# Ledger of designs, part 41: miniprotein binders against q9bqp7

Target 1, 240 residues: q9bqp7
Amino acid sequence: VPQNWFPIFNPERSDKPNASDPSVPLKIPLQRNVIPSVTRVLQQTMTKQQVFLLERWKQRMILELGEDGFKEYTSNVFLQGKRFHEALESILSPQETLKERDENLLKSGYIESVQHILKDVSGVRALESAVQHETLNYIGLLDCVAEYQGKLCVIDWKTSEKPKPFIQSTFDNPLQVVAYMGAMNHDTNYSFQVQCGLIVVAYKDGSPAHPHFMDAELCSQYWTKWLLRLEEYTEKKKNQ

## First folded at step 3 (miniprotein)

Design q77
Fold by ESMFold2-Fast, scan of step 3:
Structure q77 (fold): chain B 240 residues (1-240), chain A 87 residues (1-87)
Amino acid sequence: as target 1 above (240 residues)
Amino acid sequence: DPKEELLKRAEELLKKSEELFKKAEEAFRRGDLEEAELEIWDAFLLIMEAEDLAREAGDEELLERIFKQLEEVYKRLEELRERIEKE
């Protein structure tokens, strides 16, 4: 149990759309300052076991690919993820779809992988948008807030390159989602309440993406774990 | 029932993780740290996937079993880490 507990949901907000909601999805720019990001908090509070596994995974990849090969591999994975997010933002935005000259972004195996999930996504409220928890003092950049099968969700798009997946994000994916959710629910730039999360794992070969839905109770459970990680980060920073 | 398919997959992954964990324990006892590392790493990946599926299915009883297995895996990883650092 965290010593300084704070609720994930805001009792003054509703998840139902109202007339004051923007007609265009919100895209608040991320402004960095001394306030830590969700990813920094998670990276600096990895357990000894997580650090050990990540380091061993890196060493195994370096042995197989060489140092230059590993660097190229990780760079390519990052680039593919960036392109995937750009394509999704374009598809989900109410603006015109990507023109033929940008068609290659829409033809990736990752986009094919996620098609069946996208059919169930509507009512987009935010895309690539910054969130800040003013009370708990952290920031983040979330991928998407939209209705999935009628439920308003923070949606996080993940790419997986079988057979050599990144291990580092597997444990902390739900923590990222609830951290963004709690921040958005208490961020004055937003007026609505999000109570559910969705992690979508898309595959490079076009195999059907795997959706991991998180209801309000599950989000509350992960929120407690996020608060513990944030508390750990704060304590470590006080001691440096 | 899509929930039942998730539960079936999660149980299969949990079983495989337990089998790999036992192989890792045997390798660790023999002093075969390289084999122990490979098996425990695979066990970890499978149990994490099982956790994700069980949470999606909303089965608290299965999650309890998965959590118990995860604790065993973490314990073995700590022992492996300490032993590798001493060598």
Scores: ipSAE 0.006, ipTM 0.277, lowest interface PAE 9.9, mean pLDDT 78

Design q78
Fold by ESMFold2-Fast, scan of step 3:
Structure q78 (fold): chain B 240 residues (1-240), chain A 87 residues (1-87)
Amino acid sequence: as target 1 above (240 residues)
Amino acid sequence: DPKEELLKRAEELLKKSEELFKKAEEAFRRGDLEEAELEIWDAFLLIWEAELLAEEAGDEELLERIFKQLEEVYKRLEELRERIEKE
């Protein structure tokens, strides 16, 4: 797939809000079908080095925690991540869309970790919303689209336990963000343009989260890498 | 300057990664594969974080140095894998 034929930004779109924009953030449900997801494309195109690192991380953790301990650890990591995303969706949604707030969802080190970042987040346009690139035929579920320090961003929320960060998705976080961005910019369900990304790494102990801002140029660079991964995925499918 | 803070942290992480990589090489040379694996894994985590910070800062020169270090880490991991498979 030629990169010049599939730009990340849509020249026919503006990032300015329209008078007709919905009063509540968009939340389009993800419907799985034969069209590959961003996560599947990335998982199926890992390098041999990435696969080896993931395997070694699993072996090291099993050695440290035992097989049952490792299963419990990974289950807890996934559960904590899910609760963190649920809490953020609740915090960022208008009262009308979330009538009840679970105090337990709002009381975690991860939520304390992101407080300083949330102060700079406004103008939420999408939460837990499905995107599809109509031409490149891939789908995804993005966490959030909102203004961060005045710039419209695709925001991806990550959790990390210091000193042992969870290794899954660490290599491909920027690729996920730009894949969602490119899909949204070319998805007929959305009318605006996103040019920036933000990866927020929150910490279990409440230490201040690290924001990793991606400007338009950086997003374009990662978009090129994402297109290569998508091309590799498509070629592998032809050879099955 | 936020970019200067990102670059400073990335430089510190890169330096620490290089130090851990040297320890991994020393362990690998003496046949201590377990120690080599621990050190190279720690080196990888640090260089990965450095890459994210340098990319956010947009510093091409630092990214080039980080990519070179990452290449060395990958090479060592492949050598470690091959040696473990033989033993």
Scores: ipSAE 0.011, ipTM 0.342, lowest interface PAE 9.1, mean pLDDT 79

Design q79
Fold by ESMFold2-Fast, scan of step 3:
Structure q79 (fold): chain B 240 residues (1-240), chain A 94 residues (1-94)
Amino acid sequence: as target 1 above (240 residues)
Amino acid sequence: SLEEIRKRIEELLREVRELLEEAERLRKEGNPEEAEKLLEEAELEIWDAFLLIMEAEDLARKTGDPELKKEVEELRRKIYELLERIREALKRLE
């Protein structure tokens, strides 16, 4: 088993806001770097089974839609996800930043899907913000850090189409969240502690989104698994 | 909502079990290519079940009903069990 000398939580930090904290959410830009991203690490350490499932899904979709149709489908899924994230950033930012174009984005089925979740979200501290773990040498771009039902969370927004969801490894969503959490807790650009995670799966048809809350104990468990994936990535990089 | 999710998961698990049985029969009859296709279908259905079980787990947690939590955990175990059986079946085709 791996030795774990890298804690997810930073004992020098508090999850309570300070009077000196800005009222505007942080948005640190992601810098291009040779340091691997969370998504890169996870993509490069997928299990053989996960790779097989993804490849077979691609083959079946190509058979149904044709190669051009498949590319168009996947481009549309990506665009919908991008628009969903842009709309959420607009909703959670100060109202004065909203434009007429954003009003149209607010009417999507995905935004309808998350309305009941958004009612429980407040105290936004970071949006579309870069994180870097100083000692473990990985980076990421997190969606949101805010209070959900009174607890400070790293929040990750996901889109899904019912009844035919886009085939992606949902097993890695908790790992992605804790990886961002651990990075933020050890990133000098941030001064607070986050101990909880939230994965929100929104649906295209407007069906109520599913919030998957991760308390501190669960985050610690997934953090151990993330460290194993990071170790696997580092080893594969050395061996090519 | 939770009852509908449960029924859909149970339906998927039934279909996966049937696909596994048919795939094994085809393998024994000397048709591994067709067996592989059925295992591919089983994998896609198991993937759908994973998405649904995550939803069911969240709903059961919010209800605070220990009986529902127990039922959801049982469904989760069946999903992982069938996923392992699919992996073993695919390995047999190598």
Scores: ipSAE 0.000, ipTM 0.177, lowest interface PAE 12.4, mean pLDDT 78

Design q8
Fold by ESMFold2-Fast, scan of step 3:
Structure q8 (fold): chain B 240 residues (1-240), chain A 87 residues (1-87)
Amino acid sequence: as target 1 above (240 residues)
Amino acid sequence: DEEERRELEEKIKELLERAREHLERARELAKKGDYEEAELEIWDAFLLIMEAEYLARELGSPELLLRVFDLREEIYWLLERIRERRE
């Protein structure tokens, strides 16, 4: 149990649309800040299991590809993820004018992989948008907030490449989602309440993506775990 | 759905049993001084435990979640012993 507990949901907010909600998805830019990001907190507080898996994965990859090959591989994985997110933002924003490059990105295996998920996504309220938890003092950049099968969700898009998964981003996906959720629910730039999460894992070969839906109860469980990671980060920062 | 719940519970138990098999292989390899191979077995055990934990939390089963934590602690103990011997 965290020493400084705080609720994930805001009792002053509703999950229903209100008259002040914009018709165009919000895209609040991430401002440089001394306040830590969700990704920094998670990277600085990895568990023994996560550290071990990351170290062993790097060692094995370097053995197979060499130092330069490993750097090229990780750079390509990062670029593929970035392009996937750019394509999804374009698809979900009806006012986005697509360039020839962006149109070609829409034909990738990853985009094919998520087609059946996208059919169930509507009511997009935020895309690539900054969130800040004013009380707990952390920030983040979430991928998407939209209705999935009628439920308002923080949606996190992930890419996976079989048999060589980029393992670093896999462990903390649920924590990342609930951290964004808690921040948005207490951020004055937003007026609504989000209570559900969705992690979508897309595959390079176009195989159907796996949706991992998180209801309010599951989000509450991971929220407690996120608070412990945030507490650990704060303690470690005091000793640096 | 009771049948879907039972299928999920069975899958979690299967993942935990497979993780334990990897742990036991890691333990035998460590006894022989094959630390590199022991850590590869621990790698597989951790991946299985991660999946089991996610599903146990989704199921809302405190019993299965406790089994996940107990097995993970056993692996941590073995990993610490391996790392000490490699020093």
Scores: ipSAE 0.314, ipTM 0.756, lowest interface PAE 3.3, mean pLDDT 84

Design q80
Fold by ESMFold2-Fast, scan of step 3:
Structure q80 (fold): chain B 240 residues (1-240), chain A 94 residues (1-94)
Amino acid sequence: as target 1 above (240 residues)
Amino acid sequence: SLEEIRKRIEELLREVRELLEEAERLRKEGNPEEAEKLLEEAELEIWDAFLLIWEAELLAEKTGDPELKKEVEELRRKIYELLERIREALKRLE
C-alpha cells in the first residue's frame, strides 16, 4: 500500500497549551544510530535534475573562487548559519543570562533581518530538539516549535546571501518541515500537535526576512511528497 | 555555439517573465499556493540558464576569445538580474 496511508497529524493529540507544559522549551538530544535522518533521506532521493544543478553550481563556484576559495566560502556559509541558529536559540530561550559572545551574535545582519518575524513568535515549546517517527523509522533535528501569529508551527530558519544562488538552499525546505512535523506528532517525547509550518529566509545584508507560512492543507500536500521520498529511499536501499 | 546558447537563454528569460506575471496575477486573486509553484518553476528555468552560461564560460575560456568572454559576462548579468526579480516575487507571497 502507498506511503500516503500514514497520517501527518495525530488524532489523539491537541495543539492547545496545557498548564503542565514546561516553562523551558524542550531540547531532546539527537542520538547517532542506523535510522536515517530527514536530511539523509532527502539527499539520497534528489531528482536527477536537482543533483545536476547542485553539481554544476559547485563546478561554477570552484571556477569562480578556486578550490580553496570555494572551500572557504562553503565553510563560512556553514558557520554563519550555525551562528544564526545559536543566536535564535538564545533569543527565544526564556533564560535571561546571555554570554558576551552571544550578544555579539545578536548584532548580525541575519538577526536584524528576522526582527519583524520574531515580534510575532511566542509560546516556544521546543528548540534544537530531536524528533523520531517510530513507525516510519526516520529521525530529525528541528530548529523551533512556537506560535507564529497565534498558530503553533514548526519553524525552520534559513540564511541566504545576495547575489549568490538562492535556489541551492531552497529545494526541499517544505519537505524537511513536514517531515519534522509528522515525526514530532508521533513522538512520545512530545505531547502536543503541530499542524502548521513556517520557513523563514533571513538575509545577510539585514533586509527583511521572507516568511513562508504553511497551513494544515499545504502541510498535508507536502507530507504526501515527503512520504514518496521516504519510499524512494527505502526502495533504493533494497536495490543496492 | 554562443549564438545558440544566447538564443536559448533569451527564450528562458522570456518564459521566466511570463511565469512571474502569471504568479503575480494568481497572488492578487488569492491563490498564493499556485503562485509559489510557478515561481519554483521559474527558479528551475533560471538554473537551466545558469547551466548554459557555465558551459558558455568554459567554451570562451578554452577559445581565449575576449569578445566571447564579454558576451558571456553580459548574459550572466542578465540571468542574475532575473534571479533577483524572482526573489522579490517570493517576498511578495508573505
Scores: ipSAE 0.000, ipTM 0.127, lowest interface PAE 11.6, mean pLDDT 77

Design q81
Fold by ESMFold2-Fast, scan of step 3:
Structure q81 (fold): chain B 240 residues (1-240), chain A 86 residues (1-86)
Amino acid sequence: as target 1 above (240 residues)
Amino acid sequence: SSEDEEEAELEIWDAFLLIMEAEDLARELGNEELAKRLEEIRRRLYEALERYKKGEVSLEEFIRIAEEAIREAEEIIEEIRRLQKE
């Protein structure tokens, strides 16, 4: 159990819209500082077994693709994910962005994959927006906060080359979602309460995206695991 | 084919990470029995991969073991998710 417990939800907040809430989605810029990001905490606190298996996967990919081929592969995956996020931000924003982005064939597959999910998304409140947990001292950049099937969610968009039936991410995606949620719920730049998460895995070939919904109870359980990872990160940093 | 072999191996890495994550989750829920069952499945999958690389098992047998291990792990993971909703 974590040494320093802190709740994920803020009892002073509601998930209902206030009249004072802006009509356009919030986009708070991420500022550089020494406070660790969610992704850095997770990367620095992988279990020894996760590190071992990830390193073996990396070695195998390098053997197959060569060192330059592996770099090209990882760069291409990163670029595809970045373009997908840019397209989604454009689609979910009240104002339309440049049409040139939407004509990309690679983005078309991923965008087709999420069409059925997007039909159930409304009430967008934040897009590509920075969050900071003022008490626990970590930061993050979340993808989206919106209602999914009537529930206000932190939504995380993921891309995959192939349909994967696995609900769990190989990179601690549920922990990432709840870390953003806890930060937003205690960040003075936001006034609302988020209690649910949604991880959406989109596929390059246009196969229907897999939505992984996380209710309040599941979020609370992953929050405890996130607190343990944050504590481990803090202890490792002190010993460096 | 060589490409089919590479495909199966990549899917196995995904399975390893999924199983390890589920093991951690089972332990967080205080269910050591489910964690041990997942650990045994992961060990079996790892042994099958090593034996295949050494030429001790055929590709067909390796794929069969991997698919069975993944299926068993998915059933346990679903059970863990049901426990979380309680």
Scores: ipSAE 0.000, ipTM 0.159, lowest interface PAE 11.1, mean pLDDT 75

Design q82
Fold by ESMFold2-Fast, scan of step 3:
Structure q82 (fold): chain B 240 residues (1-240), chain A 86 residues (1-86)
Amino acid sequence: as target 1 above (240 residues)
Amino acid sequence: SSEDEEEAELEIWDAFLLIWEAELLAEELGNEELAKRLEEIRRRLYEALERYKKGEVSLEEFIRIAEEAIREAEEIIEEIRRLQKE
């Protein structure tokens, strides 16, 4: 248990919509600040084993593609991920019109991959929205907050070009989701409670996406791990 | 199915990474008892994976075993961190 343990859920909040809740999904812009992001904390607290595995993956890819090919590959992966997130935000936004929707954005294999998941998504409350944990002092930009099969979830969309997803996009994904959840539950810009997470891995070839649902108990377990990573980050920062 | 196989792969990968992290921490601490407990957890996880590949256990049962291994490894990591703060 972390030395400065803090609860993930806020006892003063419920997951039910209030009359004061906005009718459109929230989209609070991420402000650049000295406060660390979830991504920065996770990247700065990787173990030597995790760093070794990442470096081995990079070397394997460079051997396969060449240095220029590897740079092109990684640039394309990032661009495809960005386009996928933009397409999902467009699809899930009630303000988007048919005239404004780009057919090319909607025709990707990744979008086909998530169709069966999207059928179970409703009640969108936040899209590409900034969260800040006022007490634990970290920030993040979450993808989506919506009901999945009737349960309010922080939803994180991931892309994979190969049958097996990239290692970095998997082992820390649950920590990323619960970090956003804990921040949102204690952020004064939001009034509701999120207790569940969903990680969706979409495939470029249109193969059905894999949903990884995290119930309240599992979220609480990963929250403890996130607090340890945040504590490690803070300790390393003091020792610089 | 391919979906079941990919879900199992993500779960097993997450479990092995956590166990490897715990093993590294136990090694740095020089605690042979904790190292042996982690070796036993990893062995059970490998056996469960092989049984799943052979169709001897369901995906549901395999994921349950992987989640239990993760929980036990997390408890050991917490114990290591507590000992380091002594």
Scores: ipSAE 0.000, ipTM 0.111, lowest interface PAE 13.1, mean pLDDT 76

Design q83
Fold by ESMFold2-Fast, scan of step 3:
Structure q83 (fold): chain B 240 residues (1-240), chain A 82 residues (1-82)
Amino acid sequence: as target 1 above (240 residues)
Amino acid sequence: GDPEEAELEIWDAFLLIMEAEDLARKTGNPEVARLAREALELLYEALELWEEGDPERALELLERAIRLLEEAKRLAEEIERR
């Protein structure tokens, strides 16, 4: 149980502010400072088992691909993920908000993979937007806030390679989603309430992406786990 | 997304379990269902070994589970194309 519990949802906010048509999605720039990011908190609070598994995976990949091959592999995965997020932001944003679209980026296997999910996404409220939890003192950069099948969600886009899947931060993906949600719900730059999450895993070969929907109850369960990780991070920094 | 996020490399049994359960439940093909359920069993066994402090064996089972899930997804895709 966390010592300093705080609610994920904001009792001062409505879950149904959808009377107006949002003309332009919010894009608050991320101001990096000494306040920890969600990603930093999660990286610094990995269990000994998670660290060991990551180290063993890296060593086996290095043995298989060589030092340079491993660096090329990881750099390629990073670059493709970045391009996928840029393409999604372009697709979901009004033409007046983003720079000219790159035709090649819009035709990637990852974008093909996610097409069936995009059909159910509408009412985009925020894209590549910074969130800050003023009370709990952490920041993040969320991918997207939009309605998925009629429910307002924090949406997180993930990529996966075949036949050798990259071992990514998927273990903590639900924690990332609820951390962003809790921050947005208590961030004065936003006025609405988000209660649901969606993790979308897209595939390089264009096979159909897998959507993992998180309802309010599931989000609340993961929120408690996020609070424990944040508490552990804070304690480690006090003992540094 | 957060640039640091793309460099985070962690095993996620929860996401893999959800994927295997979803595939096993939704597929109309007995072989796809069998492969997905076999992967699911290995994922739960990997989690138990991981919690018991046997990360090497957990990783071996995780890799086997991933291969079975990839085979199940490949077969499901092949069936959809038919």
Scores: ipSAE 0.000, ipTM 0.190, lowest interface PAE 12.3, mean pLDDT 77

Design q84
Fold by ESMFold2-Fast, scan of step 3:
Structure q84 (fold): chain B 240 residues (1-240), chain A 82 residues (1-82)
Amino acid sequence: as target 1 above (240 residues)
Amino acid sequence: GDPEEAELEIWDAFLLIWEAELLAEKTGNPEVARLAREALELLYEALELWEEGDPERALELLERAIRLLEEAKRLAEEIERR
């Protein structure tokens, strides 16, 4: 249970469009500072089991690929993810805001994988946008805020080479989503309320992506777990 | 999954643990649950050995755990198809 509980939802906000809302999706740039990112908090509070498994994976990959080969492999995985996110931002942005259209970025197995999800996405309000929780002192860069099947969601796009059909298979991704949600709901750069999350796992071979929808109750449950991770991070940093 | 591929990606071993447990709970099959629990015991032992500075023994137990989890998942999938 967290010692200093704070609500995920902001009673001053609505998920309905406001007259003062911008007509184009928001894209607030991420500014680096001493405030920890969501990813940093999660990385620094991994369980001993997660740390052991990650180190074993690294060791095995280095053994098979060599140090340079391992670096190239991980860089390639990162690049593929980055290109997937760039393609999604391009697809979801109005054409007039698109400075350059690369058809190759828009035609991949990952993009084919998410087509059935994209048909249910509309009302995009933010893309690749920074969020900051001023009270809890953390920052993040969320992928997308849009309506999915009529519900306003923080949407996180993931790439995977192997099936992840259950939400438990997405590791800390639910915590990332609710952390972004709580930050956005309390960030003065935004005026709306998000109460739902969506993790979309896309596959390289074009197999149908797995959507993991998180309703308000599930988001509240993961929010409590996120607060515990944030508290653990803060305590560890004090003792360093 | 492929045993060789599962060994190369520790993240997949972690995912197999969660997936096998979830599938076992949904089907209620005691054999799937037994295999998953045995794999978890080996994984816990591997973690302890790793922390104690015995990585070779830890790696052997991890590989055995991965194989048991793959068997549990395969059995769970077969039962679900029935």
Scores: ipSAE 0.014, ipTM 0.262, lowest interface PAE 8.2, mean pLDDT 75

Design q85
Fold by ESMFold2-Fast, scan of step 3:
Structure q85 (fold): chain B 240 residues (1-240), chain A 103 residues (1-103)
Amino acid sequence: as target 1 above (240 residues)
Amino acid sequence: SEEAELEIWDAFLLIMEAEDLARITDDPEVLRLLEEARRLAYEALEAAKRGDLEKAEELLKKAIETLEKAVEIVKKLGVSPEIIERLERVLEEAKRTLEELRK
């Protein structure tokens, strides 16, 4: 149990649409950098098991691709992920004009992979938007907040190449989602309450993406684990 | 030693954070340099695992120098001061891991 527990949900917030909510999705720029990001906290508090799994993955990849091939592969994975997120932001932004670059991105296997998920996504509230937990002092940049099958969710888009998923990224995904959720629920730039999460793993070959829905109870369970990682980070930083 | 491996591992993760921050720049040279820095840090980790601490330190030093070059380019691209400050903090922490490795 965390020594300094704090609730994930804000009792003063409603999950109902508010008349004062913007008609276009929010995109708050990342402003506060003196406090740690969700990504940094998670990377700095990797467990010995996570390190072991990542090392096994690297050894397997290098054996298969060689040193130069591994470098090219990881670079390509990063670029593909970036393009996938740009395409999704374009698709989900109602007032945006599509460009030639966007048209090419819309034809990727990853975008084909998520089509069936996108059919269930509506009521987009935020895209590529910064969140800050004012009390717990951490920040993040979330991908998307929208209704999935009628429930308001923090949605995190992940890419995976069959048969080679990025193990470290997948492992901490639920913690990342609830960290963003808790921050948004206590961030004065936002007026609504999010109680659910969704991790969508898209595949390069276009095979159907896997949605991992997290209800309020599951989010609360992962929130406790996130608080422990945040405490770990704070203690480690204090001793450096 | 496990301690040397952990310090180099910290540097590797810091470089990955720099890559994430640099995503917004869309600059191919910045991306190339950060990929090179990540590769060098990975090679440093491999050297440390083999007990070659001298080679590990050499490679980590080169990784941090490469990261510093990337940060200097980002400063000239007109990105927000907040991103620059975060990248400079990452660079300083990466430099610290090299100093810890020398102890």
Scores: ipSAE 0.000, ipTM 0.123, lowest interface PAE 14.1, mean pLDDT 80

Design q86
Fold by ESMFold2-Fast, scan of step 3:
Parts: C-alpha cells; sequence; structure tokens
Structure q86 (fold): chain B 240 residues (1-240), chain A 103 residues (1-103)
C-alpha cells in the first residue's frame, strides 16, 4: 500500500458532457519543466527483472542487426509510431483532412489493424493533450479521451511489428493509462471524469488490433501500483 | 477478471524472463517448452479478459507446469549456479501468482 495514497477518481466530476464542455477536442500543449513525466517515472523505477528483460532484448537485437542496424530499427519503430499517432489524431479530429497526412500511413497496416476499434470510438474529448497532477506533481501527454463502446476512456494507441503484443512495450501500459487518468481527473484544465482505460495494440501487418479494456475497478488496482512507482521515484530522486 | 488479469500478466512476464535466461543454454527443447509456456500464459490472459476465470486458471496452471519442465532440463545442462538460482526464483514467483489467482 502506498504511504501517500490519493484517489484516482474525483467525486466532484461526472463522465457525462455538460454545457460548459468545449465543442472541439481539447489539445493542451505539453510544457517541459522539472516535474517528472509519467514515462520518466516508469523508466526510472523499472524492476531489476524489467531492466534485465529490456537489456537482454537489446543485446539480442544488436546481435541480429548490428549496432547501426539496431539504432536504425528503433528509430524506424519510433517514427512509425509517431506517424500512426498523427494519422489517428487526424482521423479523430472533426476538422482535419486525411489528404494532408502521410499517404503511406493512411494506407498502412497499422491503420487497417485499428479500423474495427475506431468503429466503436465516438465523442472525442481530448487529443494529444497534456495532463498534470497538481497534488502528486507529475505530468503526461495522453493520446486520446473518447467514448469506446459508450464508456469514456483514456485511450492509448500502441504499435507492434509482432503478431503478439510486444511485452516490453505493454507491461507498464496499464500504469501509464491510469497515471494519465488520475492526472486528468484532478487537472483544473479539464472538467470531466474518466473512469475507464483502453490500450489498443495495432499491428504492422494489418492483423486485427488487440483492445485491452480497463474498467473502473481494474483502473483502481493499477492506480495503486502507479502510486507505488511514483513513491519509489520520489524517494530515489531525494536520495540521489 | 480484473485481479485475475493482473496476476496472469505478472505470470506471463515471469515466464518470458525464463525464456530469455534459457537462451544461454541453446537447448532446443528448453526453448520450445518456454515458448509453449509463454503462449499458454497469453491464452490465459485472453481467457481472463473474457471473464472465463476457470479457463484462465487451467491455462495458467499448464503454463507453469511447462515452465517447471523447462527449468528441470536446464538444471541438468551444467549452466552456472547463478542462472539456475534465478530460474528457480522465477518458477516460485510464477507459482505464487497461480496461488493468488486461486484466492
Amino acid sequence: as target 1 above (240 residues)
Amino acid sequence: SEEAELEIWDAFLLIWEAELLAEITDDPEVLRLLEEARRLAYEALEAAKRGDLEKAEELLKKAIETLEKAVEIVKKLGVSPEIIERLERVLEEAKRTLEELRK
């Protein structure tokens, strides 16, 4: 149990739209400062097991591709992920035109992979938007807040070149989602409540994306684990 | 399924660590068993997501039994005591996740 527990949900907020809500999705810019990001906290508090698995994967990839090949591979994975997110933002934004996006990504396997998920997504409230938890002192940039099958969710889009979910990129994803959720629920720039999460793993070959839905109870459980990681980060930073 | 899903995800991570450690052995049977264990654990996760906790437990049990077979083979391959000790810890932690799931 975390020593400094704080609730994920805000009892003063509702998940239903109200008249004060903007008609276009929110996009608050991420401003870097000394406050740690969700990604930084997770990266700096990896378990010894997680560090070992990541390093072993890295060494295997270097053995297969060479150092320059590994660097090119990881660079390309990052670039494809960035373009996939840009394409999704365009598709989900009511005033964007697909004509102005990367034509290859609009026709990519990743976009094809996620089509069946997109059919169930509506009521977009935020896209590529910054969140900050004022009390717990962390920041993040979430991908999307929208209704998935009628439930308001923090949605995180992931890419994978493998048929199965890439384990190093997915084991902390639930923590990332609930961290964004808790921050948004307590961020004065937002007025609504999010109680559900969705992690969507899209595949390069166009195989159907895997949706990992997280209901309120599951989010609460991962929130406790996130608070422990945040506590570990804070203590580690004080002692360094 | 929420608590079960989290516990099964932890087991999947442990089995994957065992697979990476066993790559040092270069034994085809060990690698095959660990790949099978990881697949079974993933299927258990998918069953838990569907709310089929009975099937999830059955699949996770099979995954752990398969992992145990792989660890026993590794013990006979003359690898370093450090690797064996770490694999035994992974196996014990995986068994713990199954016990937690059963509660």
Scores: ipSAE 0.000, ipTM 0.196, lowest interface PAE 11.3, mean pLDDT 77

